# Ledger of designs, part 36: VH-VL binders against Flagella basal body P-ring formation protein FlgA (flgA)

Target 1, 205 residues: Flagella basal body P-ring formation protein FlgA (flgA), of Buchnera aphidicola subsp. Acyrthosiphon pisum (p57418)
Amino acid sequence: TVQKFNFFDLNKQLNIFLKKEYPLNEDSIKIIIHTPLKKNIYCRKPDFSILSNTHNLGLINILLTCSKQHYYLTVEVQSEGEYIVANRKIPRGTRIKESDLKILIGRLDVLPNNTYRKKKDVVNRISLREFFPLQPITSFMTRPFWLVKVNQQVTVIINGNNFKMSSKAKSLSNGAQNQNIRVKTNSGKIINGIINENGEVIVSP
Short names: E, the ipSAE of ESMFold2; O, the ipSAE of OpenDDE; V2, 0.75 times the mean of E and O plus 0.25 times the DockQ between their complexes.

## First folded at step 22 (VH-VL; framework fv_maftivimab)

Design e2 (from b4 with heavy chain D53E; at its last look DockQ between E and O 0.14; V2 from the best seeds 0.00; counts 0 for: pae O 8.0 > 2, placed apart)
Fold by ESMFold2, look of step 22:
Structure e2 (fold): chain C 205 residues (1-205), chain A 123 residues (1-123), chain B 106 residues (1-106)
Amino acid sequence: as target 1 above (205 residues)
Amino acid sequence: EVQLVESGGGLVQPGGSLRLSCAASGFTFSYYAMNWVRQAPGKGLEWVSTISEYGGDTYYADSVKGRFTISRDNSKNTLYLQMNSLRAEDTAVYYCAKSHDYQWGDYEAFDIWGQGTMVTVSS
Amino acid sequence: DIQMTQSPSSLSASVGDRVTITCRASQSISSYLNWYQQKPGKAPKLLIYRASSLQSGVPSRFSGSGSGTDFTLTISSLQPEDFATYYCQQSYNYMTFGQGTRLEIK
């Protein structure tokens, strides 16, 4: 009575495969196979592929190909790592400071999509929801701090070879520092530029 | 007067691609976040995707993430949905919808809807 | 993530009846709950936003209440044009619709 090349080795090989597919190098990954595999399954050269178009955490479907045999597996990908929560009650409309945030370590696969992972990505954003202490913060629940608002008259700085010009234009969107925005000149021309720290739109023709 | 008009629907084989458009009129398009919502025949409503008023923030339902891309052209008052790797489950009427609040830049409620465009994914 | 469950799934009522439809969230959504009406072959129409705010042009017989996880749409005296399907939708974190409540004539 000897062990077959079955679910023990398949679990190990599946774990190796999935760790290569997920870019979260510092995060812990645990694989749970929900589809029962017979202990007697012989799989000389297993080939795994993820059937979804994205590499989501949680329940996923895997195609296992063993020579000419195909097996459809339901696999749970659990992950642990750092994520950002509110450190206090944060009212709607707050310009978020670093002291408002706390880093927790926990299960990433049960968090809402786009939960922030680094404090630097949340600081200076405006809350769109009331947050309670220890609540995960998602990008959907915040907006950028706008230096330029839609319809605002802005100064456009046009940098060219051997010249620098300025003029006025009307912004066609809201924009934060370092974001590309479109502006419309008085002549009706639409120009793209990048917002600097002073709310000016920098263009390099 | 205020109107959203979807177009670009049709019959597509599984694995195919399709691009939906939504033309907006009667309001200032660039002030509002825009959304796609779908409804399979005889079924309920399902949110598909949201794009911010300036176009820089995009969000997707898990069922379409990685396959669909939302975009907008504020100079043309047009919202788009690029649909790739289509599946039978994507068969639905696709609605374009406007978020109602621009003052907060919020995605709160959908106050204006188009009449929809039908997408059928079948072999 | 946030699942919305409507009750009942279907309901028969007569003109003049008072109707109550409930919507429950799988976690707190504060007051970020909206209600829509949809008639066959038509796009949805916003009735109530932010749990209790009546959308412009919607008759005052419609009202909404609730916060947290439990929400209610009330139609105080049904009219013939109110027979439709009603959806709740959370907008606290992403968007999720309830499965709908079909309101039919008795």
Scores: ipSAE 0.511, ipTM 0.782, lowest interface PAE 2.3, mean pLDDT 86
Fold by OpenDDE, look of step 22:
Structure e2 (fold): chain C 205 residues (1-205), chain A 123 residues (1-123), chain B 106 residues (1-106)
Amino acid sequence: as target 1 above (205 residues)
Amino acid sequence: EVQLVESGGGLVQPGGSLRLSCAASGFTFSYYAMNWVRQAPGKGLEWVSTISEYGGDTYYADSVKGRFTISRDNSKNTLYLQMNSLRAEDTAVYYCAKSHDYQWGDYEAFDIWGQGTMVTVSS
Amino acid sequence: DIQMTQSPSSLSASVGDRVTITCRASQSISSYLNWYQQKPGKAPKLLIYRASSLQSGVPSRFSGSGSGTDFTLTISSLQPEDFATYYCQQSYNYMTFGQGTRLEIK
């Protein structure tokens, strides 16, 4: 009986490493090594590091350190999951409705970055471009619905400890709910606040 | 008062690389999307790329996609265009342009332009 | 891509004339159309944005109209400084320019 020596299992160790680095469902991730080791190596304490500062899916460069030796690996991280596409042609400037969207299941790693994964994150946003049917929608392709527009007169609410004051001011920019905005008061003072659900600017002392 | 000044243009061989810069002054740079538009000699205008206010979003024309990279450094009020794998058809004056501050907050028009920098791709 | 077609490609006119340049989109672009003026050796200048909004500092003799696919730039009374090349630009889906209209002195 010939005893086989235990060799360093790159695939196993790499999978362990990547699972820790990517907080994704394990069942939806596939790892492909494009530049495997030329030969089996002994590595008692493998150390992996991602060379790219971005934890994006797809092709990544990984540095494997075994003692004083370094190995450069190109690895493809594939992921499958749900993502949001346009259900029909959506004109630019459309306030997106639920019916405008469709959920597809496929490879996420080949999609544009920041593709929406849930309909709830897209509904009520405004399309910045025309969408074609089945086009994946990204966060950069939409914007929040503006509750406040530039030069719009807005109600400013100042919340004190035991008082609430309201005044009028002019907005210096567009703003959506929960966004910071600068407004110019009637006295000419510039103040900062947060837009609430009613389009009012809330200022906290 | 508002000004854009391009630099970095020159002669380069096909397949080569070049990095353009655009220095902005006279306005709050980080408040506006920035753009590159080019014009081949004797030809019309061609949109090249757009970058959002903080660089989170980038757009490219199909003709340059995968080869050009737009970026910005708001701390330096500077816009960049990294051009790789240059081709003869990339020969043009490259303009830096500021996005218009439209009420609707969209990237539509270019209201401020630099004087451009010439890029020549030739053997 | 959305194609923009300007008409005419070139035009000769005299000072004082009313000049009209048209731009047609290959598909509806709503009102996302801009007009630029460019003189030889100079950078383009924004004239009209969102089809009909006059850019600050631009003379009132310039006006824009249209929606959907057909747009028009009008110069009510041509001035000597208006001889230039004019471009339309859509911003509905990415950016594309028309081929330009060269306005020459008659």
Scores: ipSAE 0.018, ipTM 0.556, lowest interface PAE 8.0, mean pLDDT 87
ESMFold2 (binder alone), look of step 22: mean pLDDT 92; pTM 0.944

Design e3 (from a2 with heavy chain S52Y; at its last look DockQ between E and O 0.36; V2 from the best seeds 0.00; counts 0 for: pae E 2.5 > 2)
Fold by ESMFold2, look of step 22:
Structure e3 (fold): chain C 205 residues (1-205), chain A 123 residues (1-123), chain B 106 residues (1-106)
Amino acid sequence: as target 1 above (205 residues)
Amino acid sequence: EVQLVESGGGLVQPGGSLRLSCAASGFTFSNYAMNWVRQAPGKGLEWVSTIYDYGGDTYYADSVKGRFTISRDNSKNTLYLQMNSLRAEDTAVYYCAKSHDYQWGDYEAFDIWGQGTMVTVSS
Amino acid sequence: DIQMTQSPSSLSASVGDRVTITCRASQSISSYLNWYQQKPGKAPKLLIYRASSLQSGVPSRFSGSGSGTDFTLTISSLQPEDFATYYCQQSYNYPTFGQGTRLEIK
């Protein structure tokens, strides 16, 4: 029923496969095949798989299966896009503000792991190290600004259409503003709620 | 006395799994980031993984990312390392290590170490 | 990753000698550099943190110095118990260690 096609351009098919595996939305991707493929290789239905359970940028290994033949390819996945750097020296312990940050465009595959991509994800976090100007900022180097600490007694506010109730509970985790958090009542019941700006846990019935 | 005691090491075949435990005592475990550091026989030290005290953030060396999972149970003062898809290169003594600062804000020196547990990955 | 290059790889010295071990980072790590001592079959022991701060219980003959990329561990008067392997480690970002320096008795 389905016509057979000639697969002379395996490089094109590998590029299509890898661009589907790296959905980087608006980031550019450049794929460099370091393992030369013979120009005469015919592969009716190539099957590509990444020989890792993660999709890392940079050098990766690809298994190409053509019927009973196996080929091992070394491929370089280069990516370019926006990332967040320090706009000035940021002392340790700083509650980061938007003016402290700068957006650069550059190679994502050479950045430290967990480098931030959006300013909104960094603003209001606490620096755990001093940052130098133009240094990429990673999540490893920051922590949330905690309004609630684990085991802290917190006020739980239950809002309904015609009522507002409050009670006390113990937080089961650290939590920042607008974060969903679990709290344990004196009876042992666990309630979920959202932390407001005052460190109160807001629950809707 | 501040103490970290690792357990769960042993001999395992390539592709196998193993879970390491680290029992902590003598300090408030829930206040500190905790770490795994490994050392292949006759080789140097290699950081493996870190878990923050707030439990939501975990970090891994590239060599183990996707295969290892760090976790903690603050109610039991216990740190864990789940190791899957083990390879010969994972053969090492695995140390549990406490980060120095309770907020991670001063330093990430490893001020308290366990004695280690040996993991051997061989056929 | 921040690479840590330690020098020398091994060193032979006598009791009473002054010993220095150097560590160079591939990029600035400010003062986030730590030193460890490890004896065979034992866990590492923290000696120096933040480049120059002496860990509690560590003898004052140990000292650290440096900032930026270049760091030094000094043992001012070597004692018999100081024969061990020494590691530097940066804690500015994802931890990385130097390859170690074996200090042996002459």
Scores: ipSAE 0.449, ipTM 0.761, lowest interface PAE 2.5, mean pLDDT 85
Fold by OpenDDE, look of step 22:
Structure e3 (fold): chain C 205 residues (1-205), chain A 123 residues (1-123), chain B 106 residues (1-106)
Amino acid sequence: as target 1 above (205 residues)
Amino acid sequence: EVQLVESGGGLVQPGGSLRLSCAASGFTFSNYAMNWVRQAPGKGLEWVSTIYDYGGDTYYADSVKGRFTISRDNSKNTLYLQMNSLRAEDTAVYYCAKSHDYQWGDYEAFDIWGQGTMVTVSS
Amino acid sequence: DIQMTQSPSSLSASVGDRVTITCRASQSISSYLNWYQQKPGKAPKLLIYRASSLQSGVPSRFSGSGSGTDFTLTISSLQPEDFATYYCQQSYNYPTFGQGTRLEIK
């Protein structure tokens, strides 16, 4: 079946394509084609590919391939969705709480790259910057809260089938909750474990 | 002496894979965030990726997200960059770079750089 | 991403000259601006961090200033070894570099 593309059909197909490429809200995207469509574009098997070096929303270049014919399209993808902002002024070095955050709904394509979308991804992290009220927060502006620091003596808990053993070791790195970490025992042995909520290193035999 | 030495660069076809390594010496490797920065021939600098300490967070430029993976082995003082699905536009000298300060966990600047390793993606 | 724009893209100067390079950010980056020097075939070298802090080992003829969106790198008295390409880089968010300023000998 040969499909003749018009503006409506192209938008529909682009929408389908972009939904696969981006985590887009089906009811909150707007596609604007900046490249005029040529008359009589026929495609049996339309293929789309993104030519842009970035995978962010906004202005993108798309290649439409129809058999042996190529069409270069400039497309603006506007997307609306939830994103995370500072609910108040947050000083640098703050261990972020849920109450420090606010969910807003708006255009995602105009936000800074890698703006947080969910509170759970920001809570308990440390602000590396001062945030102003309603400022979008990005992943590069925060770091994990370190329960364990490099060279810190930590409690290592070894869970066996029918036993639990604890010992002391030296951390070889910083580590946050649920992160993998390496520790050096007094005997000089390096052990891998996971940091729990108490800053202990849990090791499974 | 503080030193970074990249290796693993070479010629690869589009869609191919390559793994870069960066050997660190002269400083406590595990105490610093490490980075990859690339430079296409005759072009400017482009940040590629950053990794925290062992088991820490990783960050990627949009241009490489989903294709590149940064990792490190603190026991070997080595930084890695696994590059998959390589494209022509990935052709560049790839530098490993040490973050200036990790005391606060911030990415303030890149104070130590390797000599770079050339990656050429061409058919 | 935060866009960094340097001015000029290139300039010619003589030894002993005072040289100023500017860098503008598309949004406020506070003081999270770094300057690098790169010579042909070599890796970049950090000159200034946090807009005005001189990196250890860098000559005092180099200085940085600015905050918010506008920054400047100044070489008070140009030396022969200073002919190179200079880059600004913001670290407020995901790192981005200016396009570079090529400083050539007149």
Scores: ipSAE 0.585, ipTM 0.818, lowest interface PAE 0.9, mean pLDDT 89
ESMFold2 (binder alone), look of step 22: mean pLDDT 91; pTM 0.945

Design e4 (from b1 with heavy chain S52H; at its last fold request DockQ between E and O 0.58; V2 from the best seeds 0.00; counts 0 for: pae E 2.4 > 2)
Fold by ESMFold2, look of step 22:
Structure e4 (fold): chain C 205 residues (1-205), chain A 123 residues (1-123), chain B 106 residues (1-106)
Amino acid sequence: as target 1 above (205 residues)
Amino acid sequence: EVQLVESGGGLVQPGGSLRLSCAASGFTFSYYAMNWVRQAPGKGLEWVSTIHDYGGDTYYADSVKGRFTISRDNSKNTLYLQMNSLRAEDTAVYYCAKSHDYQWGDYEAFDIWGQGTMVTVSS
Amino acid sequence: DIQMTQSPSSLSASVGDRVTITCRASQSISSYLNWYQQKPGKAPKLLIYRASSLQSGVPSRFSGSGSGTDFTLTISSLQPEDFATYYCQQSYNYPTFGQGTRLEIK
């Protein structure tokens, strides 16, 4: 016998298929079938295939196979979730603070690539562009706040068992808290270390 | 004298891999974000990828995302592009380019370019 | 992506002419617009950054103007070495280039 699948049944089955193909985060997926199907379509064990080589959001083509019958569907895959926008105009060079940011919920499939999803990932970064109110903030348009600047003389701290040693060196790069950087001693030796909260370079034995 | 010299181009079959290098001299490489820009024969310029001076963030054009990997070795003043799963449409001259502004770590403009290296993807 | 449209696609001009090339962005890019010159078989050369700032070593006959979506490159008195292809490129977000304007000798 033939199982009856109406438009809403097929949408549910397609949603299950697409959620398997697009791994879940805390976001939701909304599927819009643009190709009209008759309400009384009868289909035993529907099978879906993505005809595109990529699993991009937006308009995609799906092959629905019902036994030997084939249907070609145009489907819009939308993703919704939280993202970070500017709460006010943010001038270039601003050390971003939480009050500069606003969380919106909306369509992720129309956002610029690498739009931030959590405030904590943006706070303390430096803006590389002017941001206008409600503009999505992307990682491409920011950089870390540097505690150590290139060519800066820094204190190197070496912690060992029952001793601490400190020395001076010149940083070979810019660096943020908890980043590994290279420093050059007065003798020309290059040492790697991790930047602490105070802009000191910590070397572990 | 500021100079960027690309190497590693050549003929490769579809589905193959190739690794490009860009040797930098005459400036402090570690100060600047670095970029790859390509130009198909007789066509315009297309940005491919960017890597920050600190190496923490990398960015890719949609056309190469998942297939190409940008990297740098600041101790050797060298930029790299690993290209996998190459396609005919990847055929182009590949330029490395230095970002303009080191004080901000910005991508604003590309002020120094290499001579380019040709990548041909065909059977 | 921010699309950049240049006009004209090509033009012919004589030495000494004043020429203008325009570039239009699909959305506002503030002043983050750069201009490049490219001669056959050579890499591009930066001429103008941030819409109007002249790159070091570039002759002052080159100038740029505009903000928002509409930008212009001007060569005040064309020289023999200026016959080349010119590209605009926005740097507000992920870089995109115009299709190029080929400037040829008349």
Scores: ipSAE 0.533, ipTM 0.778, lowest interface PAE 2.0, mean pLDDT 86
Fold by OpenDDE, fold request of step 24:
Structure e4 (fold): chain C 205 residues (1-205), chain A 123 residues (1-123), chain B 106 residues (1-106)
Amino acid sequence: as target 1 above (205 residues)
Amino acid sequence: EVQLVESGGGLVQPGGSLRLSCAASGFTFSYYAMNWVRQAPGKGLEWVSTIHDYGGDTYYADSVKGRFTISRDNSKNTLYLQMNSLRAEDTAVYYCAKSHDYQWGDYEAFDIWGQGTMVTVSS
Amino acid sequence: DIQMTQSPSSLSASVGDRVTITCRASQSISSYLNWYQQKPGKAPKLLIYRASSLQSGVPSRFSGSGSGTDFTLTISSLQPEDFATYYCQQSYNYPTFGQGTRLEIK
């Protein structure tokens, strides 16, 4: 069966293809083909390939291969969804609260990479930048709240089957709750553990 | 003295792989975020990747995402960049660079740079 | 991503001249702007960080100013060793560099 591609059909096929190549779990997706289709394209086995070396939404160059024929397409992928912005001016060094954040709905493809999509991913993090009202917040602009700091003496708790042992060690890095961290014991041994809510390093035998 | 020394560069075919190393000395390596920045011949500077000193969080430029992997071994004071599926446009001098600040876990500037290692991707 | 635009792309000056290079961000980056100097065949060198903070060991003839979107690097009295390419770089978000300004001898 020969498939006839017009704007609508091509858009549909591109949508299917792009969903496989990109995580397009957005509220809405709009595909705009910028390449003029002066003629209908007939293709039995359409094969799409991305020519762009980026993983960003927006303008994408796509090669449509139909047998021995190649069609170069410029496609714009617009996506809409929720993203997180500052609800107020947020100074650097702020431990971010939920009330500091606002959810907006809009074009995601024009936002910086790694813009937060959910409040839960931003809450309790520390702002590394000054945020202006309605400023989109990215993962590069925040850091975890550290319960353990580098070179800090920490309590290491070893949980056995029927025993609990504690000792002191020096942290080799900063760490937040539930993060894996390496510590150096007084004997010079490096051990791995998980930071708990109290800033202790839990080690399981 | 503070020093960064890159190694591992060379000639590789498209689709090939290469692993760069950066040996750090003269400072407490584990305290700082580390970065890779590249410069194509006759071109400007392009940030490639960053690895933080905490949690091992990593970040990548879109141009290398999914192909490159940044990592570090604090016990060896060494930064790495695993480059897979190399392309011609990846041809560049690759610099390792130290982030300026460690107090806030920030990456405010790159204050120490290695002399770079040349990566050439060509058939 | 934040785009950084330097001006001019190149300029010629003489020893002793006052030189100013500008950098504009596509959006506000507060004061998170750095300046680098690069000589041919060498690695970049940090000159200024946080828009106006002079890096240790850098001569006082170098200075930076600006906030928001517009920034300037100034060399008060150009020295022979200052002929090089200069880059601005924002660190408000994922790092991006200006295209560079080549400073050559007149």
Scores: ipSAE 0.703, ipTM 0.866, lowest interface PAE 0.7, mean pLDDT 90
ESMFold2 (binder alone), look of step 22: mean pLDDT 91; pTM 0.945
OpenDDE, look of step 22: ipSAE 0.690; ipTM 0.863
ESMFold2, fold request of step 24: ipSAE 0.450, 0.336, 0.474; ipTM 0.747, 0.672, 0.751
ESMFold2 (binder alone), fold request of step 24: mean pLDDT 91, 91, 92; pTM 0.944, 0.944, 0.946
OpenDDE, fold request of step 24: ipSAE 0.000, 0.005; ipTM 0.508, 0.506

Design e5 (from b1 with light chain P95L; at its last look DockQ between E and O 0.05; V2 from the best seeds 0.00; counts 0 for: pae O 9.7 > 2, placed apart)
Fold by ESMFold2, look of step 22:
Structure e5 (fold): chain C 205 residues (1-205), chain A 123 residues (1-123), chain B 106 residues (1-106)
Amino acid sequence: as target 1 above (205 residues)
Amino acid sequence: EVQLVESGGGLVQPGGSLRLSCAASGFTFSYYAMNWVRQAPGKGLEWVSTISDYGGDTYYADSVKGRFTISRDNSKNTLYLQMNSLRAEDTAVYYCAKSHDYQWGDYEAFDIWGQGTMVTVSS
Amino acid sequence: DIQMTQSPSSLSASVGDRVTITCRASQSISSYLNWYQQKPGKAPKLLIYRASSLQSGVPSRFSGSGSGTDFTLTISSLQPEDFATYYCQQSYNYLTFGQGTRLEIK
């Protein structure tokens, strides 16, 4: 007559909810409920929502709604998966190559924020810090390789339906491939464009 | 002649929103990463957020992540902090600060600071 | 997170004294440590960057030393204008301030 969910069933449903909210391929998650739930809680149709406006790992706040009953949960989301560490000591200013990196498997929720997960996201970036062997690498510790530098004269290419124009302009910032950048023409006009692989700024009219 | 001037502080209710601005002058704004640092009354300094020189890389303290958004407009020499879902513990003086290094685009020390703008979250 | 612990939290000293403030990181931060001075009602001022480099315009009585986890700010001969709160800040991975050291006149 009435579906009853005990504590174990609610934990399973919470796991399903969080795995849907955290669609991490190849990663595993483990949920630890820090807010005690009574063993005999009746919850016909549990509805979970994350009260925080982020989906971070670690401690989060969740609202459980059971009919008209509300339960405020502090939940710990533990995750295990692959992350990137230094394979050797890497001096500051190094253009990182694949052999400089190693993949480890471990607890993702205890790593610094923005720790890299894939080697492809780190290769060819410039180190901004010295890295020690087996140290996790974060995006804060690296910089893109710049194809365009501030004050550099660049070629601007405007591609229209039936025309292609080019001109010269001065870049107003540093920029990497595929980034939006602003440039100033000799007339003083400011143009937005996307940096291609050759350091040219591509504009769609 | 180098100057950072914050504005947009004030009194706001819990759950409210506020947008801070920082106007830069006397240096080439687009060379440098920019930062927000706050200080609650009678308390120490707390880093809030950092944005890269080109504006695409942003970093946040855990206490504000998901609620605050840092941004910059290099054409206006202006740094912004959008503050949503404000709480009493966000009450502080908010400083904008310039990272010192332009050669590497680094987030190291803060060599130029504004005078701060007060944000009060009460009532 | 890299945690920074300053000691002492408060210090009383006389003009002319040599003053030492220490800062300890919870893990190695190489030399990525900065020191700031803050007077009441004012913005912080950078004194030392990268553990030991003196910022332009800062008097030579200020010096910094250390690497790894243990760092020291030294004022060789305290002046009346040096009474302030001092903060260390790591910049190795993200940015973390110490809790501050208030330097008061004895």
Scores: ipSAE 0.628, ipTM 0.846, lowest interface PAE 1.7, mean pLDDT 87
Fold by OpenDDE, look of step 22:
Structure e5 (fold): chain C 205 residues (1-205), chain A 123 residues (1-123), chain B 106 residues (1-106)
Amino acid sequence: as target 1 above (205 residues)
Amino acid sequence: EVQLVESGGGLVQPGGSLRLSCAASGFTFSYYAMNWVRQAPGKGLEWVSTISDYGGDTYYADSVKGRFTISRDNSKNTLYLQMNSLRAEDTAVYYCAKSHDYQWGDYEAFDIWGQGTMVTVSS
Amino acid sequence: DIQMTQSPSSLSASVGDRVTITCRASQSISSYLNWYQQKPGKAPKLLIYRASSLQSGVPSRFSGSGSGTDFTLTISSLQPEDFATYYCQQSYNYLTFGQGTRLEIK
């Protein structure tokens, strides 16, 4: 009977290695070795290196070095976790509500890049396209809710050391909360500020 | 000249149906969301419904949801409001109105209004 | 549902007066507030959009201000043609109108 402790646990070591190399959830990765070791090996100090030029999940080539021995591995790295999908058909231009969203658990590595993982990141955004039920939502499919639009007259608040002054100006672009925006004052001066939750432009001297 | 002309109003029995039309001219109809706003006699304005530029999304006030259907035919530059299960409280002048700007999916304001068509629901 | 409350419901003023109408939202609507003017038997007319943007063709004596929940429509110098009913309207979450403010001649 061969004792398991006498052999190198490749899966375990790969998981450890991959956790360091990828921002992966420890409990959400699945590793499939497409080129298994021909023999059980003992490796006291395994050294892994990724041979692929990409840091993407999926199929990767890994070099395992055990002392003077080199092993070439093809590994598929799968990741599972929560992601956000449309709970219903969501028309284009919709201000997304929480009820419009559903959390699913599944393979993240097969989803489009930048798929949202949390509802809070999607709520109050505007859909740039129609979403179908259970469609994963990505950051490129939504945009911020614009509090200020181009050519809109906005209130500019200038915070001084001991004073607060407000004036009117014309926005030169669209802007969402906490975004920088350029505005043109009545005097024709262009100034920069930050849009607050009320759609006002806050300027610090 | 930009203008909206409503039609289809009239007298209808409670529970009846009526279809309003709004003919648009003077602007690119398909570029803008369109709206219905009504005003009961001697009362204020009440938003009824909005439809996006290509009809991809529709919105309704709670008071008409499930009974009214907004639609549009961009090939005809026409907005419609199908009103079913009409009630006495639906009696109003119905205005069609153009959204000021819908480029960013915002209803915005209504910059162009029709002169309205009167709908009377009475037994 | 966002409720809009205008104040006052009616107002009497004279030509040349500075008139102020207030609109309050039941919750913050940022700057998504519009003002309309309506004369008897006529369709509403857009005056101000996005709280403070003057609609093209509207006289400069009209101005809007405010953000969040409190908004104001101001007529700097009332003209004879300004006697009408004014409505505020939010477009932050769907659309709702205030109950209107009737501006009458004193």
Scores: ipSAE 0.009, ipTM 0.512, lowest interface PAE 9.7, mean pLDDT 87
ESMFold2 (binder alone), look of step 22: mean pLDDT 92; pTM 0.947

